# VH-VL binders against Isomaltosyltransferase (ctsY): the designs that were tried, part 12

Target 1, 124 residues: Isomaltosyltransferase (ctsY), of Sporosarcina globispora (Bacillus globisporus) (q8rqv0r968to1091)
Amino acid sequence: VEYEAEFGVQSGVSTNTNHAGYTGTGFVDGFETLGDNVAFDVSVKAAGTYTMKVRYSSGAGNGSRAIYVNNTKVTDLALPQTTSWDTWGTATFSVSLSTGLNTVKVSYDGTSSLGINFDNIAIV
Key: E = the ipSAE of ESMFold2; O = the ipSAE of ESMFold2 at other seeds; V2 = 0.75 times the mean of E and O plus 0.25 times the DockQ between their complexes.

## First folded at step 4 (VH-VL)

Design a30 (from f05 with heavy chain V99E E100L D103K, light chain A51D; framework fv_firastotug)
Fold by ESMFold2-Fast, scan of step 4:
Structure a30 (fold): chain C 124 residues (1-124), chain A 120 residues (1-120), chain B 108 residues (1-108)
Amino acid sequence: as target 1 above (124 residues)
Amino acid sequence: EVQLVESGGGLVQPGGSLRLSCAASGFSISSGYYWSWIRQAPGKGLEWLARIYHSGRTYYSTSLKSRLTISRDNSKNTLYLQLNSLRAEDTAVYYCARELYGKYGWFDPWGQGTLVTVSS
Amino acid sequence: DIQLTQSPSSLSASVGDRVTITCRASQSVSSTYLAWYQQKPGKAPKLLIYDASSRATGIPSRFSGSGSGTDFTLTISSLQPEDFATYYCQQYHSSPYTFGQGTKVEIK
């Protein structure tokens, strides 16, 4: 299931539409200050390991974002450079989720690098 | 070598408008940097005005946002600042400057600056 | 907005003196998100220190930065004739970016 970044709870970031190829109604941009983030309420039927996919563009170099699940940092996810800001890539990693509601947060924190445009997450 | 050159300053009457240009050479403004305009009134300190991101997203100082527009033309490798409804208090040297995209926000390089004088 | 207050606003010093300039933030900033600039009359500011303590390329070792939280310091260990200038701190922890009011270092 896909969760559009523009429908998440945004802190210090904003929605933009000035690059082609996004899903939904836009994408999220402007991760530049510590604590900037997008948070999602993710509900799953069973606790277990899921594949989380992050759809992004990074036309200026290699980036990274901190991923939090239920207020605990899970990883610093590498977001390798894409061909352009109009070219979207997918970064994939394994995540453990609790039964029911989880809060998933994609955050710019002290370990994060470079700005990226953030389109969506998918939980598989 | 990387260089920023501002132009478009000069004498303007109160109530007028002004469009400043910042021509970049030795590198591309469409690379992974943010670009800012910063001003300095004669004998005063530095005031950040506006920033444009690689993606085109803009930020403005709260006190001036209704009168400022920052923009760019990637094909000309040039940044712009438009300032409307000019007041005597807008008299300043205007600088453009580069900052690194994302985590970093220090300015390097700076242009030489262009003087804007607002007087009747 | 984060307000930066520099102390002193001006000082008089002689060549060879140790000069210390402080920058105090109205709220905590990460030590990695503060820069120092030098400006000479009629010229653009020049980056000296970034991330509170990292010296920019080509900047002499007599310039050093330190501090964290709300209190930051620029030190010139042995003032040279070319160091008479105005110095500014700048935070990039939070937008909008803000500068201190400046510290003028004058010849005694």
Scores: ipSAE 0.005, ipTM 0.555, lowest interface PAE 10.1, mean pLDDT 83

Design c01 (framework fv_becotatug)
Fold by ESMFold2-Fast, scan of step 4:
Structure c01 (fold): chain C 124 residues (1-124), chain A 119 residues (1-119), chain B 107 residues (1-107)
Amino acid sequence: as target 1 above (124 residues)
Amino acid sequence: QVQLQESGPGLVKPSETLSLTCTVSGGSISSYYVHWVRQAPGKGLEWLGVIYYSGRTDYNTPFTSRLTISVDTSKNQFSLKLSSVTAADTAVYYCARVEYGKYGWFDPWGQGTLVTVSS
Amino acid sequence: EIVLTQSPDFQSVTPKEKVTITCRASQSIGSYIHWYQQKPDQSPKLLIKYASQSFSGIPSRFSGSGSGTDFTLTINSLEAEDAATYYCHQSYSLPYTFGQGTKLEIK
């Protein structure tokens, strides 16, 4: 299931459409201040390990974002350089979710680097 | 306002290592990336590489084996080392800022420092 | 790498004339072009960012346009202080690249 970044709960970031190739109605950028984030309500029928995919572009170099699940940091996710700002890549990792409603947050933390454009997450 | 200032020896012998420092004042270094650009006398601008706040680097292909860019966040200093220099490395060397999350324009630039490679 | 080709390489121009400098990219780069002015013995100075956005403190006679592969910098009424070399620069992908430069001299 895909969750578009522009439909997430945004803090300190903004929705934009000034790069080609995004899904949905836009993407999120402006991750510049500690704590800037996009949060999603993700509901699953069974607790377990799921694959989370993050679709992003990073034309100026290798970036990273912190991933939180239910307000607990689970990883600093590497977001390797894409060919250009209009070329979207996917970063994948395994995440543990509780039965029912989870909050998944993609955040610019003190460990995060480089501007990136954030398109969506997928939970599989 | 953010200011950048290059410094280092103006004369380097062939086969030695060219070492430069870029000192940044004003602003948080976590909010931008520092790039190095050079210009041979009477020639155009050539991009050398970039360093991010994390210490990660990207280098232009012709320089990958000879170039090292590093950062000392406690001093707000960025360093460039270019090994095995020849006369072709004679140039004015600039450091320049790209603001985090923006579209990659260079502002500000340092004033530039001329490095001459000769015996 | 993306190659940027400027034209002309050199132009001698009359004061108050309109000047157009062209930058062509070897592939589509959206609006990721920026223009710089460099006077002798000085560092480059940003004039126009992201193809067409003016930069603070730059005279309004400078403007930029274009998208994709073809970009232009226009000086709509040349002043004596505009004698300089002008460079385009792409930030669409690494490595960043520059055009070869256009040198403007006043007649």
Scores: ipSAE 0.006, ipTM 0.578, lowest interface PAE 12.4, mean pLDDT 85

Design c02 (framework fv_becotatug)
Fold by ESMFold2-Fast, scan of step 4:
Structure c02 (fold): chain C 124 residues (1-124), chain A 119 residues (1-119), chain B 107 residues (1-107)
Amino acid sequence: as target 1 above (124 residues)
Amino acid sequence: QVQLQESGPGLVKPSETLSLTCTVSGGSISSYYVHWVRQAPGKGLEWLGVIYHSGRTDYNTPFTSRLTISVDTSKNQFSLKLSSVTAADTAVYYCARGRYGSYYYFDYWGQGTLVTVSS
Amino acid sequence: EIVLTQSPDFQSVTPKEKVTITCRASQSIGTYIHWYQQKPDQSPKLLIKYASQSFSGIPSRFSGSGSGTDFTLTINSLEAEDAATYYCHQYSRLPYTFGQGTKLEIK
């Protein structure tokens, strides 16, 4: 299931369309201040381990974002440099989700580095 | 709070290497990426290059063979070396701060240092 | 490379006049344009980021607008201390570039 960043709950970030190759109606950028984030309500029928995929672009170097599940930090996800801001990559990791509603948050915090453009997440 | 300060010789001979340092105070440079920009007397601003927090660099096309930007995190210093200088390299040289995250703008600049290339 | 062209190159202005400076990009750059003010013998100072967002501490008389290729910096009521050269800057694609500058002199 894919969740477009521009349809998530945005805090301190903005939706933009000024680079090619995004899915949906745009992508999210503007992660500038500690705590800036995009949050998604993710519902699953069974508790367990899922694969989370983050689609992003990072044209200026290697970056990272903090991932929170139900307000607990689960990882600092590395987002390796892509060829350009118009070239999108995917970073994957395993995540544990509870039965029913989970809040998944992609956040800029004190361990996050370099600007990235954030397109979507997918839970599989 | 945050300050950037350039230092280096004000006079460099043609064919030699121009070497400047930018010292950052008021914060850890592990959170910074630093750009170098120059301005010839009476002219506009010209971007030279950047070093990202990862240590990766990007240089403007005319400078790729002559320019090296480096960082010493223990001293909070960034360095610019420009080889084979000519009179056309006479300019005020600035360092300017970018930051990690989505800070794709120069929020703070050094005071600038004038470098004259002359025999 | 993306070329930024500013207009006008120079303008002599009376205090309290409204001033408009334009910046045109050779390719679409979304809102990745920023405006800087440089007074004589000083370093540039950030005024407006991402086309329209005022940087901290910047007087409200300064505003920016635009998207894509056409951008505008407006000074709604010019003060004497606004005599400076103004530069637009794109941070959309390498190499990052500046406009040629617009010099404002107070009459």
Scores: ipSAE 0.006, ipTM 0.555, lowest interface PAE 10.2, mean pLDDT 84

Design c03 (from b02 with heavy chain N56R, light chain S32Y S91Y; framework fv_becotatug)
Fold by ESMFold2-Fast, scan of step 4:
Structure c03 (fold): chain C 124 residues (1-124), chain A 121 residues (1-121), chain B 107 residues (1-107)
Amino acid sequence: as target 1 above (124 residues)
Amino acid sequence: QVQLQESGPGLVKPSETLSLTCTVSGGSISNYYVHWVRQAPGKGLEWLGVIYYSGRTDYNTPFTSRLTISVDTSKNQFSLKLSSVTAADTAVYYCARHYYDSSGYWYFDLWGQGTLVTVSS
Amino acid sequence: EIVLTQSPDFQSVTPKEKVTITCRASQSIGTYIHWYQQKPDQSPKLLIKYASQSISGIPSRFSGSGSGTDFTLTINSLEAEDAATYYCHQYYSLPLTFGQGTKLEIK
C-alpha cells in the first residue's frame, strides 16, 4: 500500500510540483525547521514486521529523515544522493506495526540532514 | 572554479527599495540553495534569508514583510530586494552557497566578496 | 529563535598564547554548530565544522569541542595572522543565527 506525501498530515512542510517524476499530484519539500513532518494513518490487518519504502529525491547530497511509529522513533533513515532532483530513489527498512491503526511520521529532527524531496511511502 | 559576486547600487535613499544581484560563474545554479547575510559597519553577521533550488524562500523574522529573494536561471543570478530602507539597513551584503557534504550535513562553502550599501539622503 | 552568546566579546592576546572562545546556545542544538573567522574587509571563512571537525587547509592549532548548549573554539598557540573576529553559527533550526562575535587583537 502506497501513501502519497501530499495527502499526509503536513506540519511545517510544503507541497510542490516543480520537479518531474513524482507519483500522485506532487511531492513534499520544505523540511527546514526541527519538527517539520508528514504523518500518515496506516492501517494493517495483522500485527507484524513490514517493509517500509520511502520514495524521495536528493540532488544536493546525502540526506536523512527520522521515522516515528506511534510516537516512538524507530530509525534515522539514510536517503543517499540521487542523480538529480528529477531522479527518484527508494530507501527501505523493516518496521513493526500494531494491528489496526498506526501513525507513521517522516520527520526532520536534530539528527536529520536537509535537502530532500519526499514523494511517498509504501508498506508491504 | 565556482565564484559568487554581489553587485548593486552603493547608495540608496531612505524609503526606497534596495536591489542587489549575486552572479554565479563557473557552474550551473539549477540545484543551488543560496543565502543572504549582511553585516552593519563594525557589527556582527545577520542572516537574512535563503532561496532553495525549488524557488521557495525563507526569511528571518524582522524582514518577512519587506524582503524578496529570487532566482533567474537564464542569467545565472540570484537577486535580493529590500523595501522601505532606513539608515539601519546600511551594511555589507553577502551571498553564500549552501553545500551538502558526503555525510549529508551542510555549511556555507563559498561566499561572495560582499557589497557595501549605504542608506542616506 | 536560537540565541548564541559568545565569551569574551574582546581579548588582546600575546603570540604563542592559548586562546579559548566559548559559545552558549539558548537551547540544545546537538553538534549543529560551525565556527567562522573574519578578518577586516574580508568575507567570513569556515574554520571548524560540526562543532569539532577540521577543515582542509586550516592550521591544526584550531580545534573545536562541545555538544548540546556549550561549545568551545581553541587556538592552541596564537599566531599574528589569527587577529580576527570569530563567530559561532547554528544551523540546527531556522532562522539561522550567529553569535555576536569575539574579536582577537594581537599585542
Scores: ipSAE 0.006, ipTM 0.559, lowest interface PAE 14.6, mean pLDDT 85

Design c05 (framework fv_becotatug; at its last look DockQ between E and O 0.78; V2 from the best seeds 0.00; counts 0 for: pae E 5.3 > 2)
Fold by ESMFold2-Fast, scan of step 4:
Structure c05 (fold): chain C 124 residues (1-124), chain A 120 residues (1-120), chain B 107 residues (1-107)
Amino acid sequence: as target 1 above (124 residues)
Amino acid sequence: QVQLQESGPGLVKPSETLSLTCTVSGFSISSYYVHWVRQAPGKGLEWLGVIYSSGRTDYNTPFTSRLTISVDTSKNQFSLKLSSVTAADTAVYYCAREWRGYSYGPFDYWGQGTLVTVSS
Amino acid sequence: EIVLTQSPDFQSVTPKEKVTITCRASQSIGSNIHWYQQKPDQSPKLLIKYASQSISGIPSRFSGSGSGTDFTLTINSLEAEDAATYYCHQSYSWPLTFGQGTKLEIK
């Protein structure tokens, strides 16, 4: 299931369309200040390990974002440089989710580096 | 506290290479993208190119064969080199910082500008 | 390349008047327009970002509006210090471009 970043709960970020190749109606940029984030309500029928995919572009260099699940930091996800700002990549990692509603947050923390454009997450 | 300051020769001869430096203070080079913009006397602003915090560059199409933008992190300096100059390259040259967290975005701080005259 | 056309090129205005400057893009750019003020022998200064977002330290008499192709910078109750050239700038598409400028002179 895909969750468009522009439809997540946004804190301190903004939506934009100034690069081609996004899904949905746009993407999220404007990660400026510690704690800036996009949060998603993710519901699963069974507790377990799922694959989370983050679709992004990083035309300036290698980036990273912190991933939180139910208010606990799970990882600092590496977002390697893409060919250009109009080229989108996917970063993948394994995440543990509880039965029912989970809050998944993509956040700019003190450990996060460089700007990236954030398109969506997918839970598989 | 944030400052950008351009420097370089005010006079360059036709066919030579124009070389400018932008020295920055008050922010980390690794967190911002710096653009170069020029303005011919009595005319408007023209975007030249950008250097990203990784050292990657994008150049405006008319300049791709003549323009090189680079960064020296140890000196907190950005450099612009424009080869094979003509009188049409006479302009005030600015370096400008892009608003953090965007691509592309507005320029929040500009250097004071340096006038380069191309003349024999 | 996106062409930005400003109107007017020049305007002589009286203090306390309301002034509007327009910027028209050759194609839709969403809200990716920014406005700068440039006084003689000075660097440009960012006034408004993303069509309508205010900038800290900029007087509240400056405001922006518009979306798509048509954008406006408004100066409510013009002050003498506002004599300058104003530029719009698009960050929607490479290469980045500026309008030709609007010069305001105080009568």
Scores: ipSAE 0.580, ipTM 0.881, lowest interface PAE 2.0, mean pLDDT 90
Fold by ESMFold2 at other seeds, look of step 9:
Structure c05 (fold): chain C 124 residues (1-124), chain A 120 residues (1-120), chain B 107 residues (1-107)
Amino acid sequence: as target 1 above (124 residues)
Amino acid sequence: QVQLQESGPGLVKPSETLSLTCTVSGFSISSYYVHWVRQAPGKGLEWLGVIYSSGRTDYNTPFTSRLTISVDTSKNQFSLKLSSVTAADTAVYYCAREWRGYSYGPFDYWGQGTLVTVSS
Amino acid sequence: EIVLTQSPDFQSVTPKEKVTITCRASQSIGSNIHWYQQKPDQSPKLLIKYASQSISGIPSRFSGSGSGTDFTLTINSLEAEDAATYYCHQSYSWPLTFGQGTKLEIK
């Protein structure tokens, strides 16, 4: 299941279309202030460990974003440099989700670095 | 306080290389991008290129064969070299800072500019 | 390359009046437009980012609006110190480009 960043709940960030290759209708940029984030409501049939994929662009260098699940920080996800702002990478990690609804947040916090373009997440 | 200051020779001979530096202070150069922009006398603004925190550069198409932008992080200095100059390269040259939260965004601080004249 | 066309190129203006400057993009760019003021013999100064977002330290008489292809900078009560050239700048696609400028002079 794929969740487009531009349809998540945006706090302090914005949707943009100024780079090719995004899915859906755009991507999110503008992570400027600590606490800026995109949040998603993710529903799963069974509690367990899932693979989360984050599609992003990081043309300025190796970036990172904090991942929260149900208001608990899960990881500082590395977002390795992409060859340009018009190329996209995928970062993956394992996430534990509860049965039913989970709030998943991609956030710029005190451990995050650099500007990045955020396209979508997928839960597998 | 954020400051950017351009410096370099005011006069460059045709066919030679124009070389400028931009000295910065008041911000972490690893967290911002520095752009170069020029303005011919009485004319508008022309974007030349950018250097990112990683050291990667993007150059405006007309300049890809002549332009080099670099950084010396130990000196808080960015440099611009433009080879094979002609009278058309006479301009005020600015360095400008972009906030890293956007892939391409506004330039929030500019240097005061330095005039370079290309003349025999 | 995205061409930004400003209107008017030049305007003689009266203090205390409202002034409107437009910028038209050659294709849709969302809200990826920024406005700068350049006074004579000075560097550009950022006034408005992303079409309508305020910049700290810029007088509230400056405001921006628009999306897509048509953008407007408004000075709600012009002051003599606002005599300058104004540029729009797009950050939508490479290469980055500026409008040709709009020069405001005080009558």
Scores: ipSAE 0.111, ipTM 0.728, lowest interface PAE 4.5, mean pLDDT 89
Fold by ESMFold2, look of step 9:
Parts: C-alpha cells; structure tokens; sequence
Structure c05 (fold): chain C 124 residues (1-124), chain A 120 residues (1-120), chain B 107 residues (1-107)
C-alpha cells in the first residue's frame, strides 16, 4: 500500500505540483523548520520487521530525513541526489512495527539535510 | 549578520571574459544555494543561474555556452565567469541566496551588486 | 518559459493611499510567486513569499494575494520611503523569471 505524502498529516510542510512525475495529486516540500514532518498511520496484521520505501527527489545533492515510528527515531534515511528535481528515486529502510496501527513520520530534524521533494511512502 | 558581497573588475573589453566573486558571511553555505542575477542599466532583473552542492549547475538558456558558476567552500566564495562578452552584457551583477529546504524558492538576501561595463 | 507581466509599468502615488500592483503569469503557477522591492540604487529586498506569506521585518502595510495566474501586491497606507520599483518572481519552473517591474514615485 502506498501512502501519498500530500494526504499524510502535514506539519510545517506544503503540497506542491511544480515538478513532473509525482504520483497522486502532488508531492510535499517546504521542510524549512526543525520538526517539520509528514505523518502516516500504517496498519499491519502482525508485529515484526518491515521494509518500507520512500519515493523522493533530491536535485540539489545528497539529502536526508529522519524516520520516526511511534514517537521513536528509527534512522536518518539517506536520500541520494537525483539527476534533477523532475527525477525520482527510492530509498528503503527497515522498521519494527507493532500489530495494528503505527505512526510513521518523515521528519526534518537536527540531523537532516537539504530540500527534498517527498512523493510517497510504502511497505515493500 | 547575513552578508553577500560581489567583487570584480568594473570594466571588461568586448570578446573577453568577465569574472566576478561573491563572498558570503553570517550563514552556513551548506544551508543555502547562491544564485546569480543581473540587471542592465534601467532594465529589469534577469536570472543567470545557480550551483548545487553536487557541482551541477542550472543556467538560463541564453547563457548555457558562455556561463560558468563555481564555488570555493574553504573561502565562502562563489564565482561567475561569462565569456565572449558584448555591450549587451553591461549590467549590475548580484548574488542572492535561497534556502536549500525549498525545491525552488524566493531569494531572501541579495548582495549590494557590482556594475560591469563592457566597452572598448 | 513562464512570462510574468506586471501592471502598471509606472504609477505616481500619494502617501497614505492604497496601492495595488498586479502580476500575471503566462500559465498557472499555484502560489509560486514572490515579491521584491528595489529602491533607487539599492539591491532587491524580499517583501512577500509564496503569493501571500509575510516576511519578518517587513511592514504589515505590505500584503500579497492571488493564486494560479493572477497575483496582487498591496500597500495599504503608502509611506514616502515606499517609492521604489517592485518585481514579481516565479519559482514554479526553470528558468526562473521576473516580471518587468512596476515603478512607484511619490507626488
């Protein structure tokens, strides 16, 4: 299941359409202030380790975003430079999820870098 | 205090290369992109280009073959070279910064500008 | 490329008047427009970002509105120091472009 960034719970960020190739109705940019994030409720049938992926664009260089699950930081996810702002990449991460609902955040925190365009997140 | 300052020769002969530097202070160059913009006397603003952290540049179409933008991070300096200049390149040249959190965004601080005259 | 057309090119204005400057984009650009003030012999200064968002340190008499193709900068009670040329700037697509400018003079 794919979770479109523009339909996540947005804090301090914006939906935009000024670059081609996004899925759904747009992508999210404007990660400007520490704590800016998009949050998703991700439901799984069994507790365990899951692989998730982020679809993104990082046209200015190698970016990064912090991943939080249920209010605990899991990783700083590397977002390698894409060829342009209209080119999209995929970055994966592993996460432990509890049975039922889990909150997954893609966040700009003190270890995050650069502007990026965030398109969607999914379970692989 | 945020500061951007352009410097370079005020007079350049036709067919030669104009070379400018933009020296920055008061902010982390890792958090911002620096753009170059020019303004012919009595005219409007024209975007020239930008350099990204990867070294990739985006140049406005008329300048693709003549323009080189570079950075020296150890000196907090951005450089612009425009080759094969003509009188049409006479302008005030500005550097301006953009927060890297944007994919494209506004320019929140500008340098003072430096006039370059192209004349025989 | 996206052409930004400002209106008027020039306006003579009286202090305390409400002044309106328009910027029209050649295609829809959402809210990806920014406004700058350039006083005589000075560098441009950012006034409004993303059509209507305020900038810290800019007097509240400056405001912006619009979306899509039609955008407006408003000065609600003009001050003498607002004599300047005003530019709109789009950040929707490469190459980045500016409007041709609107010059305001006091009298």
Amino acid sequence: as target 1 above (124 residues)
Amino acid sequence: QVQLQESGPGLVKPSETLSLTCTVSGFSISSYYVHWVRQAPGKGLEWLGVIYSSGRTDYNTPFTSRLTISVDTSKNQFSLKLSSVTAADTAVYYCAREWRGYSYGPFDYWGQGTLVTVSS
Amino acid sequence: EIVLTQSPDFQSVTPKEKVTITCRASQSIGSNIHWYQQKPDQSPKLLIKYASQSISGIPSRFSGSGSGTDFTLTINSLEAEDAATYYCHQSYSWPLTFGQGTKLEIK
Scores: ipSAE 0.161, ipTM 0.742, lowest interface PAE 4.6, mean pLDDT 89
ESMFold2, look of step 5: ipSAE 0.153; ipTM 0.741
ESMFold2 (binder alone), look of step 5: mean pLDDT 92; pTM 0.947
ESMFold2 at other seeds, look of step 5: ipSAE 0.006; ipTM 0.577
ESMFold2, look of step 7: ipSAE 0.118; ipTM 0.717
ESMFold2 (binder alone), look of step 7: mean pLDDT 92; pTM 0.948
ESMFold2 at other seeds, look of step 7: ipSAE 0.084; ipTM 0.713
ESMFold2 (binder alone), look of step 9: mean pLDDT 92; pTM 0.947
ESMFold2, look of step 11: ipSAE 0.092; ipTM 0.711
ESMFold2 (binder alone), look of step 11: mean pLDDT 92; pTM 0.946
ESMFold2 at other seeds, look of step 11: ipSAE 0.091; ipTM 0.720

Design c06 (framework fv_becotatug)
Fold by ESMFold2-Fast, scan of step 4:
Structure c06 (fold): chain C 124 residues (1-124), chain A 121 residues (1-121), chain B 107 residues (1-107)
Amino acid sequence: as target 1 above (124 residues)
Amino acid sequence: QVQLQESGPGLVKPSETLSLTCTVSGGSISRYYVHWVRQAPGKGLEWLGVIYYSGSTDYNTPFTSRLTISVDTSKNQFSLKLSSVTAADTAVYYCARTYYHGSGKYWFDPWGQGTLVTVSS
Amino acid sequence: EIVLTQSPDFQSVTPKEKVTITCRASQSIGYSIHWYQQKPDQSPKLLIKYASQSFSGIPSRFSGSGSGTDFTLTINSLEAEDAATYYCQQSSSYPYTFGQGTKLEIK
């Protein structure tokens, strides 16, 4: 299931359309202050391990974002440099989700690098 | 019908912690996003923060350092603590629910009846 | 943060008039606007959700329209009980924000 970043609950970030190749109606940028984030409501029928994919662009260098699930930090996800801001990459990792509604948050915290545009997450 | 009810002291002294409880009746809180909104006398509405059913929170930036929202699922209660209060924190405090209907579809229904908190010596 | 600006701040109106209240967002929010009515010493009451969807039990004289940055609440034929302050609210991003309010007074 794909969740567009511009339709998530945004805190301290902004929706933009000024780079080509995004899905949906735009992408999210403006991760500049500790705690800036995009949160998603993710519902699953069965508890278990899922693959989470993060679609992003990083034209200025290697980035990273903290991923929180249900108030617990699960990883600092590496977001390697893409060729340009108009070139989108996908970072993939395994995540445990509880039955029913989960809160998934992509956050700029003290270990995160600036310089990414965030398009969507997918839960597989 | 789900109902929300705020409770707590109506008078708090400057520099102390304001503590309020929101009690939910008529339904389970397991799927609620509960928000706190305040209204100074004669003024408009100001969003303070939210707690998701998971216990995760988001706070409005002016309140990040002094606001704590928590949930006790065994009591069907949400709590707000606001530290280091001043006269500017005098307001009617509401708890209100949103439910996930889709991205951007978060309206407040129901609201609690509100509780007036006066900050004075 | 997204700033919501309402117009007018205040209006004195006669019964049966058509009243239009506007809400302008500082950036595009799609349809993520909701309208509330607040009477003195009462909690806000949801009238219209997601720009144009009437909430259950709300009189048909209330309607909403708009998308993006410009939104309107219309009261087609004002009744005496509609004297209240009206607020728009956005849920596009945190922090959630409200307009400053529009106070309607019946002549």
Scores: ipSAE 0.005, ipTM 0.556, lowest interface PAE 13.9, mean pLDDT 85

Design g01 (framework fv_firastotug)
Fold by ESMFold2-Fast, scan of step 4:
Structure g01 (fold): chain C 124 residues (1-124), chain A 121 residues (1-121), chain B 108 residues (1-108)
Amino acid sequence: as target 1 above (124 residues)
Amino acid sequence: EVQLVESGGGLVQPGGSLRLSCAASGYSISSGYYWSWIRQAPGKGLEWLARIYHSGRTYYSTSLKSRLTISRDNSKNTLYLQLNSLRAEDTAVYYCARGHYRYGSGYFDYWGQGTLVTVSS
Amino acid sequence: DIQLTQSPSSLSASVGDRVTITCRASQSVSSDYLAWYQQKPGKAPKLLIYDASSRATGIPSRFSGSGSGTDFTLTISSLQPEDFATYYCQQYYSSPYTFGQGTKVEIK
C-alpha cells in the first residue's frame, strides 16, 4: 500500500511539482528546519514485520531521514544520491507494526542529512 | 568550482531600499543546497539574514523578516536580497554563501567576497 | 533562538602555542550541527570544521574540533603565523542559524 507524501500530515514542509516523475499529485520538499516531517496513518490487520519503501530523489548527495513508528524512532534511513532531482530512488527497510492503526513519520531531525524530495511510502 | 560574486553595495540613504545580487557559477542554484545572505557590521560578528532552499522556500531571521526579501532568478543563476527601510545599523559587508545541507543544512562551504553597504546621509 | 557564547572574546598567543576556544550554546545542539570558521581582516570567513569535529577539505591537521550538546571546543595545537585571525562558531541545528560573537587570536 502506497501513501503519497502530499496527502500525509505535513509539518514544516511543502508540496511541489517542479520535478518530473512523482506519483500522485506531487511530492514533498523543504525539509530544512529540524523537526520538519510528514506523518502517515498506517493500518495493518496483523502485528508483524513489514517492508517499508521510501520513494525519494536526492540530486545533491547522500541524504538520510529519521523514521518514527508510534512516536518511537526506529531507524535513520539512508537515502543514497540519485542521478538527478528528476530521478527517483527507493530506500527499503524492515519495520515492526502493531495491529491496527500506526503512525509512521518521516522526519528531518538531529541525525538527518541533506535536503531530499519525498514522494511516497509503501508498506508491503 | 562553485563561485559566488556579490554586487549592488555602496553608499545608500537612510529610509531607502537596497537590492543586492549574487551571481553563482559552477552549480545551479535550483538543483540543491541552501543559499544564504549573511552580513557583518564593521568590527562586529556574523549575522545570518535569510536562506532560500533549492525548491524556492525561504527562511528569515526573526528580527529582520519584515524588511528582508530573499529571491532568485534561476535562468540567470542569481540570488537577490532586498532590504527596505534602511537604517544606519544596516551598514555592513553582505555575503552570499552556499549552505551545505549534508549534515543539517547551514554550515557554509562557499562564500562570496562580500559587498560593502554603507547607510549614511 | 540558540545563542552561542565564545570564550575568550580575545587572546594573545605566540607561534607554537596551543590555542583553545570554547563555544557554549544556550540549548543543546543535537547531532553536533556546529561549524567553526576562520576570518582574516578584509576577507570572507573560511570553513574550518563542520559537524563539530570534521575538518573541511584542505584544512591543516593542527585544527581540531570537539564537544557535543552545549559545549564545543576548537583547538589549534601549534599556532602558525597564518593562524592569527578571528574564529567563529555557528550552529545549524535550529533556525535561525546563529553565530558566536567571535574570538580574536592576536600576536603576543
Scores: ipSAE 0.006, ipTM 0.586, lowest interface PAE 9.8, mean pLDDT 85

